VHH binders against Lactate utilization protein C (lutC). Designs and how they scored, part 17

Target 1, 175 residues: Lactate utilization protein C (lutC), of Deinococcus radiodurans (q9rt57)
Amino acid sequence: PLSRAEILHQFEDRILDYGAAYTHVSAAELPGAIAKALGNARRVIVPAGIPAPWLTVGMDVLRDEPPLSHAELDRADAVLTGCAVAISETGTIILDHRADQGRRALSLIPDFHICVVREDQIVQTVREGVEAVAASVREGRPLTWLSGGSATSDIELVRVEGVHGPRRLQVIVVG
Below, E stands for the ipSAE of ESMFold2; O stands for the ipSAE of OpenDDE; V2 stands for 0.75 times the mean of E and O plus 0.25 times the DockQ between their complexes.

## First folded at step 11 (VHH; framework vhh_lunsekimig_d3)

Design k4 (from u2 with T28K; at its last look DockQ between E and O 0.66; V2 from the best seeds 0.00; counts 0 for: pae E 7.4 > 2)
Fold by OpenDDE, look of step 11:
Structure k4 (fold): chain B 175 residues (1-175), chain A 119 residues (1-119)
Amino acid sequence: as target 1 above (175 residues)
Amino acid sequence: EVQLVESGGGVVQPGGSLRLSCAASGFKVSAYRLYWYRQAAGIERELIASISSGGTTRYVDSVKGRFTISRDNSENTMYLQMNSLRAEDTGLYYCATKWSGWPTSYDYWGQGTLVTVSS
């Protein structure tokens, strides 16, 4: 098994490997990191469970209560979520769509996804990841597995950035 | 302690082949992106190949189709298979890894192994 430091590094490398952005910050730095990630993005979908301190002054916060239409979701500049668990071996982030993540549509329709991952949510193996969300599965919660921005391979096996789902993923690790 | 040790360099004729090794210790290669650099005499060190922890490889144009970077996790070793060697491939070859982490980052280099391509 990898050391904790190695797990973190592996996760970073995998995230960067499939073209997502990665930053690691302290809790105190997190709001600034979110603001930086947003850049010029202002209309941000914020699930109900997102902590207030994560929100920046410049955000036009969009709540999903009542549920936003797909058109409204598509017009958003970004979505900000937490996660259920992250897997370093694959760079995969699993959502179980609890309060800090929102319903599945929030993670699929906006073009820019900012995902905050607590350091302790990062495990090494897919097996560990599955185990981590076992309770959610038993509860009947849907899962979304993110392994970078939407992408496919052409007939020449060349990676092509996807046309479906978020094209941009910013992972912010907090710890 | 992190350590990288290159080996496999030597003298070879144009068109020949060499296989370089980079034995890593103090860390697992499966967790890190690894790099091959080379430095010719009087020339700045250049990145020539990389392999991600996930196995994604990248090459500079000058070595594409001729060099292959690989990793053996069980041996904790990175390799560079060099085929169709040219005189311009002559140089000191380094393996490297970057420990980019929070809050500190480090670069680690091997001592280098000399590759000489000459008639």
Scores: ipSAE 0.814, ipTM 0.917, lowest interface PAE 0.5, mean pLDDT 93
Fold by ESMFold2, look of step 11:
Structure k4 (fold): chain B 175 residues (1-175), chain A 119 residues (1-119)
Amino acid sequence: as target 1 above (175 residues)
Amino acid sequence: EVQLVESGGGVVQPGGSLRLSCAASGFKVSAYRLYWYRQAAGIERELIASISSGGTTRYVDSVKGRFTISRDNSENTMYLQMNSLRAEDTGLYYCATKWSGWPTSYDYWGQGTLVTVSS
């Protein structure tokens, strides 16, 4: 089995192979990293469970209560979520749609997704990932599997079935 | 301790083939992007090929179609198959891994293996 350092590097490498953006920051650096990823984007969907300290000035925060229409989701510049677990061997992020993620539409429709992954949420194998969300499955929660591929490669590992993901993905790992 | 050890260099005729090996220790090659570089005398090292942990390969134009990078995870070893060798391919060949980490990045290099292409 891989060491923790090897798991983190494998995850980074797989995310980069997708063509997604990746950064690893401390908890203190996280709000700045989110702001940097947004750049000029201002209309950001923020599920209710996202900690307030992650949010910076200049964001036009959009809440999903009452639920945003498809058109409103499509007009948002980005969505900010946490995750349930990430899998290094496949570069997969699993959402179980708890409060820091919101309903599936928030991850499916906006073109830009910023996903915060705690370092301790990264496991090596698909088996470990499934085990990590077993309670969510028993509660009847839907799962969304973010696993996007770059169009530039003819060689690709088999991806777990699920949502293809947004056209842009920024992964921020926080330690 | 992270170590990379190249082998398989030697003298070959133009048009010949060599396979270089890079044996890794202290980390799993399955988890990291790996690189081959070469260095001709008096010139900076140049990147020639890379392989991601997922198996995506990249090559510079001067070696495309002639060189193939590959990996054997069970032997923790990366390879460079070099075909149709030319005099311009002469140099020291290094394997490397570069870890883009926080708080700091790390570069790990082998000592190099010499490839000489001459008649």
Scores: ipSAE 0.012, ipTM 0.433, lowest interface PAE 7.4, mean pLDDT 84
ESMFold2 (binder alone), look of step 11: mean pLDDT 84; pTM 0.834

Design k5 (from u2 with S50W W99Y; at its last look DockQ between E and O 0.04; V2 from the best seeds 0.00; counts 0 for: pae E 14.6 > 2, placed apart)
Fold by OpenDDE, look of step 11:
Structure k5 (fold): chain B 175 residues (1-175), chain A 119 residues (1-119)
Amino acid sequence: as target 1 above (175 residues)
Amino acid sequence: EVQLVESGGGVVQPGGSLRLSCAASGFTVSAYRLYWYRQAAGIERELIAWISSGGTTRYVDSVKGRFTISRDNSENTMYLQMNSLRAEDTGLYYCATKYSGWPTSYDYWGQGTLVTVSS
């Protein structure tokens, strides 16, 4: 098993490896990091469970209450979510779509996904990840596994980015 | 303590092959991106290849198709298989890793191993 420091580094490397952005900040720095990640993005879908301190003054917050249409979701500049668990060995982020993550459409339709991951949500192995969401599964909650943008390989085994799901993923680890 | 120790360098004729090793200690190679650099006399050190923790590999054009970077997790060692060696491949070869542990980040280098390609 890896040390905690190694797990964090492995996770970072895997995230970067499949082309997502990665930053690690303190709780106090998190709002600034979110703002920075957004850049020129202003219309941000924010699930109900997202803590208010995460929101920035310049953010045009879009709530999914009542549920936004797919067209509205598509017109958003970004979606901000938490996560259920992250797995360092694969760089995978698992959503179980609780209040801080929103329904599955929120994570699939917007083109830019900012995912905040608490440091203690990062585990090393897929087995540990599965165990972490076992309760959610028993509750009948849907799972979404994020391992980078949609991609395929050509005949030469060269990675080609697809067009399904968010094209941009920003992972912000907070701890 | 993090350590990287290169080996496998030597003198070889053009068209020959060498296999370099980078034995790592103090950290788990499968958790880190590892790099091969080289430095020819009078020239700046240059990155030539790297392997991610996930096994993704990249090469600069000058070595692509001739060099292969790999890793053996059980041995905690990275390798560089060099085929079709050329005179311009002569230099001191370094392995490196970036230990980026928030909030601190460090670069670690080996002592280097000399590769000389000459007829």
Scores: ipSAE 0.817, ipTM 0.917, lowest interface PAE 0.5, mean pLDDT 93
Fold by ESMFold2, look of step 11:
Structure k5 (fold): chain B 175 residues (1-175), chain A 119 residues (1-119)
Amino acid sequence: as target 1 above (175 residues)
Amino acid sequence: EVQLVESGGGVVQPGGSLRLSCAASGFTVSAYRLYWYRQAAGIERELIAWISSGGTTRYVDSVKGRFTISRDNSENTMYLQMNSLRAEDTGLYYCATKYSGWPTSYDYWGQGTLVTVSS
């Protein structure tokens, strides 16, 4: 089995190979990294479970309470989420839609998804990833699997009838 | 036979510049995604930049704005222009090409060229 350092390297390689953006920052650097990923984008959907210190003054924060309409989700510049687990061997991120991720529509409709992954959420194998979300499956939570099948900027995502997944993904690993 | 050979490393003062080359044989550089990695003493190799087959470039935050990846298809060579070098940039620099698909991947690596930034 790979060491922790090798797992982090493998995850980075697989994310970049699929055409998603990747950076690894300290907790102190995280708000700056989020702002940098946004560039001049301002309208950001932020689920309730996202820690307030991650946010900077340049964001027009959109809350999903009351739930945003489909049209409002389409017009957002980005969504910011955490995740449940990431898998280094496949470059896969699994969302189980807890408070830091919000309902599936928040991750599927906006064109740009910024996903924060803690270092300790990265496992090596698909088996380990499935084990990490076993409780979420038993609770009946939907899962969304983010992974690419292409070396271009396009990322194949789980599709819902009548809904498109995001075309851009920024992964930020926090150590 | 696929080979990658790095060159252009050396010793430079902080604030200086170097241009690294990655000469490829056995494949055409324009058809592949190409990467630069670096390895400082005692830590793992880290990805610092890549260029897609279509020419899109990406950089990690620590080098963005200072480093520029490019390629010259007529010489079958990729480059890394490194400006405003810092002590933290010291390390062995590798070029690589990868094909990625779940669950398989191919890795080709060069032998590395040493960059030392010291005063």
Scores: ipSAE 0.000, ipTM 0.122, lowest interface PAE 14.6, mean pLDDT 80
ESMFold2 (binder alone), look of step 11: mean pLDDT 79; pTM 0.784

Design k6 (from u2 with S50Y; at its last fold request DockQ between E and O 0.73; V2 from the best seeds 0.00; counts 0 for: pae E 9.1 > 2)
Fold by OpenDDE, fold request of step 12:
Structure k6 (fold): chain B 175 residues (1-175), chain A 119 residues (1-119)
Amino acid sequence: as target 1 above (175 residues)
Amino acid sequence: EVQLVESGGGVVQPGGSLRLSCAASGFTVSAYRLYWYRQAAGIERELIAYISSGGTTRYVDSVKGRFTISRDNSENTMYLQMNSLRAEDTGLYYCATKWSGWPTSYDYWGQGTLVTVSS
């Protein structure tokens, strides 16, 4: 088993391998990190369970109440979510679509996904990841597994970027 | 303590081959991206290749097709297979790991191993 420090480093490295962005900040720095990640993006889909302190000055918050249409989701500049668990072994983020993540469409349609991951949500192995979402599975909740931005791998394991889903992924680890 | 130890350097003729090793201790190589650098006399140290923790490899153009970076997790060791060596490949070769840990980043280097390509 890897040490905690090694797990964090492995996770970072996997995220970077996907071509996604990665930053690690304190709780106090998180709003600034979100603002920096957004850049010129302003219209941000924000699930109901996102903590108020995560919202940045100048952010045009788009709530999914009532549910936004696919067209509206597509017109958004970004979506901000938490996560259920992250796996360092594969660099995978698992969503179980609870209140801080929103429904599955929010993670699939916008082109830019900012995902905040708490340090304690990062595990090493796929097995640990599955165990972490066992309760969600038993509840019948959908799962979405994110390994970088939008991409497809062929039978020769050649990764092709684009087509469907967010092409840009910013991972912000907090804690 | 993190430690990197290079070996395998030597004198070879142009067109020859060498295999460098970088033995790591104090950390698990499968969790880190590892790099090969080299420094020729009077020239700044340059990055030539890396292997990610996931096994992704990248090379600079000058060594692409001739050098192969690899890793053996069971031995906690990284390698550089150098084929078709040229005079311009002469230099001190370093292995390194870089960690962008919060809130500070860390760089770890070996002592280097000398590669001399000469007729």
Scores: ipSAE 0.825, ipTM 0.915, lowest interface PAE 0.5, mean pLDDT 93
Fold by ESMFold2, look of step 11:
Order: sequence, then C-alpha cells, then structure tokens
Structure k6 (fold): chain B 175 residues (1-175), chain A 119 residues (1-119)
Amino acid sequence: as target 1 above (175 residues)
Amino acid sequence: EVQLVESGGGVVQPGGSLRLSCAASGFTVSAYRLYWYRQAAGIERELIAYISSGGTTRYVDSVKGRFTISRDNSENTMYLQMNSLRAEDTGLYYCATKWSGWPTSYDYWGQGTLVTVSS
C-alpha cells in the first residue's frame, strides 16, 4: 500500500501519461484554475450540483434543466463536473452521474471535459474504486470510466496504450 | 530519508554492454517517475531516459534502440541496460526522481556510477 503522498504522485503521473492535463490546487484556487483551463471557452455546461462559487462571471453557463438537445451539447465549449472516485494505480476517474456530474450525455458529447477531483476521492486500487461506487451500482446508476492505459478494441489481438476519452480532458485535484 | 544508489558502472570496449542498477530507499518506486541522466566531464547533465510509475518508457534519440530502462517494484530498483556502447557514452550516470509536490517540488539524485567506454 502506498502513502497518501505516493497515491497523489501516482495519480498525477498516470493522468499525464493518459494525455490529459493535470493541476492540483487549494479550494480557494479552484475557481481560478477552472477559468484558466477554459481559456477562451465560454459556453460551459454546468450540472446542478456544481457549487456556484466555482464559477466566474465570464462563463456562459448552460444548465441541463430543461435537458439540452444533442445539438446544444455538441456545440458547448466544455462541461464541468465532479466525480465519484478516482483510482491512482490506473489513472481512472469514475463518474456515477449524481448531481455534480449530470446525465451521461453531458460527459460524452462535449469535446472538452473539466473534471474536479477532491483529494479524498482518490484511492489506490481498482478494488477500492469499485467499492466506492457499489451503492451507485445498486441504485441502477450508469457508470462512466475515464481511463488512460486501457486497452482498445485491439485487446482481442494486441494490447495498446494511449486510448483517449473525450478529445480534451483537464483534471483538477482540489485539496 | 530518500536515497538513490547507482551501481554497475565500469570500463568497457566500444560495442560492449553494461547494466546499471539504481536501488531506492525511503520511497516506493512504483509511485514515481524515475530518470537516468548522464554527465560527461565539463558538460551539464543530460536526460537520457525515464520510466513512468505505470511502466511507460521514453528515450532521447542518441540512446534509443541501444539502451533499455526497466524497473522491478518488488526490489524497489530501476535498471538501465546499455548495449552497443560508444565512446561518447562515457560519463557519470545518475538516477533521479523528481517529485511534483504540492505546493513545491523536489528533485532527488544519486551520487552516480562511472561508465568508461575506451579502447
């Protein structure tokens, strides 16, 4: 078993090898980090469970109430979510689609995903990650796994690395 | 206390091979990216290879195809297999780990092991 410091380093290293962007900030720094990750992106899908203080006045916030059409989702510049749990040994983030994440379409359709991970949501092993979402599975919630180092459809013949999730992913760890 | 100790250096003819070891203590190698650097006399240290926590390896062009970095997590040790050695490979070889600590980062280095490629 790794120490907490070692788990955090492992998670960062695996996210970077996945080809995603990574930063670690304090809670006070989080709104600035989100704004920095957005850059020129202004049309941002923000699920209902995202705390208002995370947002800055320059965002064109899109709410999914009433549900956004496929066309509206496709034209959004980004989506901002939390997560259920992250796994350091694989660089995996699991979404269980609670209020801070919204329905699966919000994470699958937009090209740019900003995912906020609390430090205390990072566990070392896949087993620990699965246990952390066991209640969500029992509730019938869909799960979305964002992972680097997963094999592609080529697993049947040859293992490969570097399969991307969304075209762009920014991970922001908050302590 | 974090320590890195290189071993396996020596004198070898051009075209020869050596295997370097980097024994780590005070931290778990499986959580960190590990690096090999080399330094010829009077020249700044240069990165030659690294291995990520997950085992992904990268090499600079001058050693690619000749050097292989590897790691044994159960022994808490990193290795560098050096084949087809050339005179320009002569130098002091360091292992390193660079920690992206929040809010600050630290670099840890070994003391080096000498590799001499000469006739």
Scores: ipSAE 0.138, ipTM 0.554, lowest interface PAE 4.8, mean pLDDT 85
ESMFold2 (binder alone), look of step 11: mean pLDDT 83; pTM 0.822
OpenDDE, look of step 11: ipSAE 0.822; ipTM 0.918
ESMFold2, fold request of step 12: ipSAE 0.012, 0.012, 0.000; ipTM 0.415, 0.441, 0.301
ESMFold2 (binder alone), fold request of step 12: mean pLDDT 83, 84, 84; pTM 0.818, 0.821, 0.822
OpenDDE, fold request of step 12: ipSAE 0.817, 0.811; ipTM 0.913, 0.911

## First folded at step 12 (VHH)

Design z1 (framework vhh_vobarilizumab_d1; at its last look DockQ between E and O 0.52; V2 from the best seeds 0.00; counts 0 for: pae E 8.1 > 2)
Fold by ESMFold2, look of step 12:
Structure z1 (fold): chain B 175 residues (1-175), chain A 119 residues (1-119)
Amino acid sequence: as target 1 above (175 residues)
Amino acid sequence: EVQLVESGGGLVQPGGSLRLSCAASGFTVSAYRMYWYRQAPGKGRELVAYISSGGTTSYADSVKGRFTISRDNAKNTLYLQMNSLRPEDTAVYYCATKWSGWPTSYDYWGQGTLVTVSS
């Protein structure tokens, strides 16, 4: 098995290899990194579980309460989420749609996804990733897999409800 | 301990070829993005090429089609094959890896190997 340093570098390399953007910042730097990733984009979908300190005053925050229509989701400039776990060997991020991620539509329909990954959420292997979300599966939660194979993941590991994934992904590792 | 040791530099004629090697220890080359940089006399260091842990390569425009980055995982060694060399390729060549980390990031560099392209 790889060391923690090697796992982090492998994750970065796999994310970059499939054309997503990547940065690694401290918790204090995180709001600035999110703002930088947004650039001129202002309309950002923010699930209820996203910590308030992540947000900056320049964002036009869109809430999914009441639920946004597909058309409203498609017109947003970006969505901001956390994740459940990330897998370094494949460059995969798994969403289990808890409060910091919101329902699947929020992460699949908008064209730009900013995904915050805590350093301690990164594991090396697919097996470790599946184990990390076992409770979510037992609870009947849907899973969404963001991987280097395109917006559509391998059939075995992902069940998708007839939508495409984002064309742009910014991964921000924090910790 | 992380170490990078370059070799294979020397004097070559324009149009000639050299193969640079970078022996790595203290880490696994295939797990990291690896870089070749160069520094011409009186200039700053410039990126020449990189290879990702997954094997994806990228090149500076000035060397595309002439240089090839590769690695031998069994020998834990990074290579730069340099063909069709030009006088402007004269530089000290460094292999490097750069680690993003919290609270700090670290860069690891070799000592460099001199390539001189002249008649």
Scores: ipSAE 0.014, ipTM 0.401, lowest interface PAE 8.1, mean pLDDT 84
Fold by OpenDDE, look of step 12:
Structure z1 (fold): chain B 175 residues (1-175), chain A 119 residues (1-119)
Amino acid sequence: as target 1 above (175 residues)
Amino acid sequence: EVQLVESGGGLVQPGGSLRLSCAASGFTVSAYRMYWYRQAPGKGRELVAYISSGGTTSYADSVKGRFTISRDNAKNTLYLQMNSLRPEDTAVYYCATKWSGWPTSYDYWGQGTLVTVSS
């Protein structure tokens, strides 16, 4: 098994391989990192479980209570979420759509996804990742596996971007 | 202690082939993006190729189609297969790993191995 430092590096490297953005900051730096990632984006979908300190003054916060329509989700500039677990060997982020992540539509319709990952949520292997979300599966919760921004492969295994889901992914590791 | 040790350099005729090795210790090669650089006499150091932890490879235009970067995870070793060598490929070749992440950044380099392509 890899050391913790190696796991973090591997995760970063895999995220970058997908063309996604990556940054690692302290808890104190997290709001600033989110603001930086947003750039000119202002209308941000924020799941109910997102901590208030993560939000910035310039952010036009869109809550999903009551549930936003697909049109409203599409008009948002970004969505801010946490995650359930991240896997370094594949650069995969798994959502189980708990309160800090929101329902699955939030992770699929907006074109820009900012995903905050706690350092302790990063595991090395796919097996460890599956084990980490076993409880969520047993509860019948949907899972979304993100390996980079929106993309698919054709029959010749050529990667095509922008099929469905956010085309832009910003991963922010905190801790 | 992190260590990178290059080997396999030497004198070769134009059109010839060489295989460079970079034996790594103190870290797991497969967890890192690994690089080959080279520095020709009187020139600056330039990137030749890299291989990501996920196996994605990239090459400088000058070596694309001729050089292949690979690794053996079991041996914790990085390789550079160099085919169709040209005089302009003459340089000291370095293997390296770089980390620009938080909280610290570091670069590790080998001592280099000399490749001379000459008729």
Scores: ipSAE 0.774, ipTM 0.898, lowest interface PAE 0.6, mean pLDDT 93
ESMFold2 (binder alone), look of step 12: mean pLDDT 86; pTM 0.863

Design z2 (framework vhh_7mjh_2; at its last look DockQ between E and O 0.60; V2 from the best seeds 0.00; counts 0 for: pae E 10.0 > 2)
Fold by ESMFold2, look of step 12:
Structure z2 (fold): chain B 175 residues (1-175), chain A 119 residues (1-119)
Amino acid sequence: as target 1 above (175 residues)
Amino acid sequence: EVQLVESGGGLVQPGGSLRLSCAASGFTVSAYRMSWVRQAPGKGLEWIGYISSGGTTSYNPSLKSLVTISRDNSKNTLYLQMNSLRAEDTATYYCATKWSGWPTSYDYWGQGTTVTVSS
């Protein structure tokens, strides 16, 4: 098995290889990194479980309570989420749709996804990734697998309508 | 201690083939983007290509038809296969890696192995 430093490097390399954007920041740097990734984008979907300190005053925050319509989701510039686990070997991020991720529509419909990954959520292998979400699977939660700027829901554990096509992904790893 | 050791260089005839090896120690080759770089006598460095941690390769377009990068994870070794060699391929060949992001320079280099293409 890889060391932690090797796992982090492998994850970064796989994300960059897929053509997604990647940065690694401290917790103190995270709000600035999110704002930088947004650039001129203002309308950001923010699930309820996203910590308030991640946000800056420049965001036009869209909440999903009450649930946003498909038309409202289509008009959003970006969605901001956390994740359940990331897999360095494949450059995959798994969403189990807890509060910091929200329902699947929030990650599937907007064309720009900013995904925050904690260092301790990065594991090396697919098997380790599946083990990390085993409780979510037992609870009947859907899983969404993100690879290379395209969101897909076609996995052997849970299947939903996949959203394929042009999609921009920014991964921010926080230490 | 991180170490990269290239081998397999030598004299080869024009049109010939050669496989270079880069044995790594002190780190796991498959966790890093590994690159081959060469320097012809009296010239600057020329990037040949890389293999990503996931096994995806990318090559300098001018060399793409002549080279193949591979690795053997069980031996912690990177390879460069070169075919249809020409006199201008005479150079010292290095393996190299950067331990974060996309490099503007490489953090670790091998000592190099010299390939001479002549009759």
Scores: ipSAE 0.006, ipTM 0.388, lowest interface PAE 10.0, mean pLDDT 82
Fold by OpenDDE, look of step 12:
Structure z2 (fold): chain B 175 residues (1-175), chain A 119 residues (1-119)
Amino acid sequence: as target 1 above (175 residues)
Amino acid sequence: EVQLVESGGGLVQPGGSLRLSCAASGFTVSAYRMSWVRQAPGKGLEWIGYISSGGTTSYNPSLKSLVTISRDNSKNTLYLQMNSLRAEDTATYYCATKWSGWPTSYDYWGQGTTVTVSS
């Protein structure tokens, strides 16, 4: 097994390898990092469970209550979520769509996804990741597995981007 | 303690090939992006390429010589295969890794191994 430091670095490397953006900040720096990641994006879908301190006055916060239509989700500049667990070996982020993540449509339709990951949510192996979401599975919650921005592989296993889900992924690790 | 030790450098004729090794200790190479860089006499550092923890390689497009980066996880060793070497490839070659983190990041480098391409 890898050390904790190695796990964090492995996760970073995988995220970057997929072409996603990555930053690691302290809790105090997190709001600033989110604002920086947004850049010119202003209309931000924010799940109900996202902490208020993460939000800045510059955001046009869009709530999913009542549920936003697909057209409205598509017009959003970005979506801000937490995560359930992250896996360093594969660079995978798993969503179980609890209150800080929102329903699956929020993670699939907007073109820019900002995902905040706590250090303690990062595990090394896929097995550990599955175990971490076991309770969610038992509850019948849907899972979404993100390995970089929107991408798939053709028959020759060549990576093709921009087919399903956000084309831009910003991962912010906090801790 | 983290340590990188390059080896395999030496004198080689133009058109020749050489494989450099970087033996790592104190950490697992497969967990990190590992890079090769070089410095020619009187010149600045030049990035050669890297191999990601996932095994994906990327190379400097400005390189004229054919290079391949690989690793042996069982030996915790990084390699740089260079073919069709030219005089311009004369340099000290370093393996390096960057440990990013908060609040500090660390760069680790070996002492380097010198490659001289000459007739």
Scores: ipSAE 0.155, ipTM 0.600, lowest interface PAE 2.0, mean pLDDT 90
ESMFold2 (binder alone), look of step 12: mean pLDDT 81; pTM 0.804

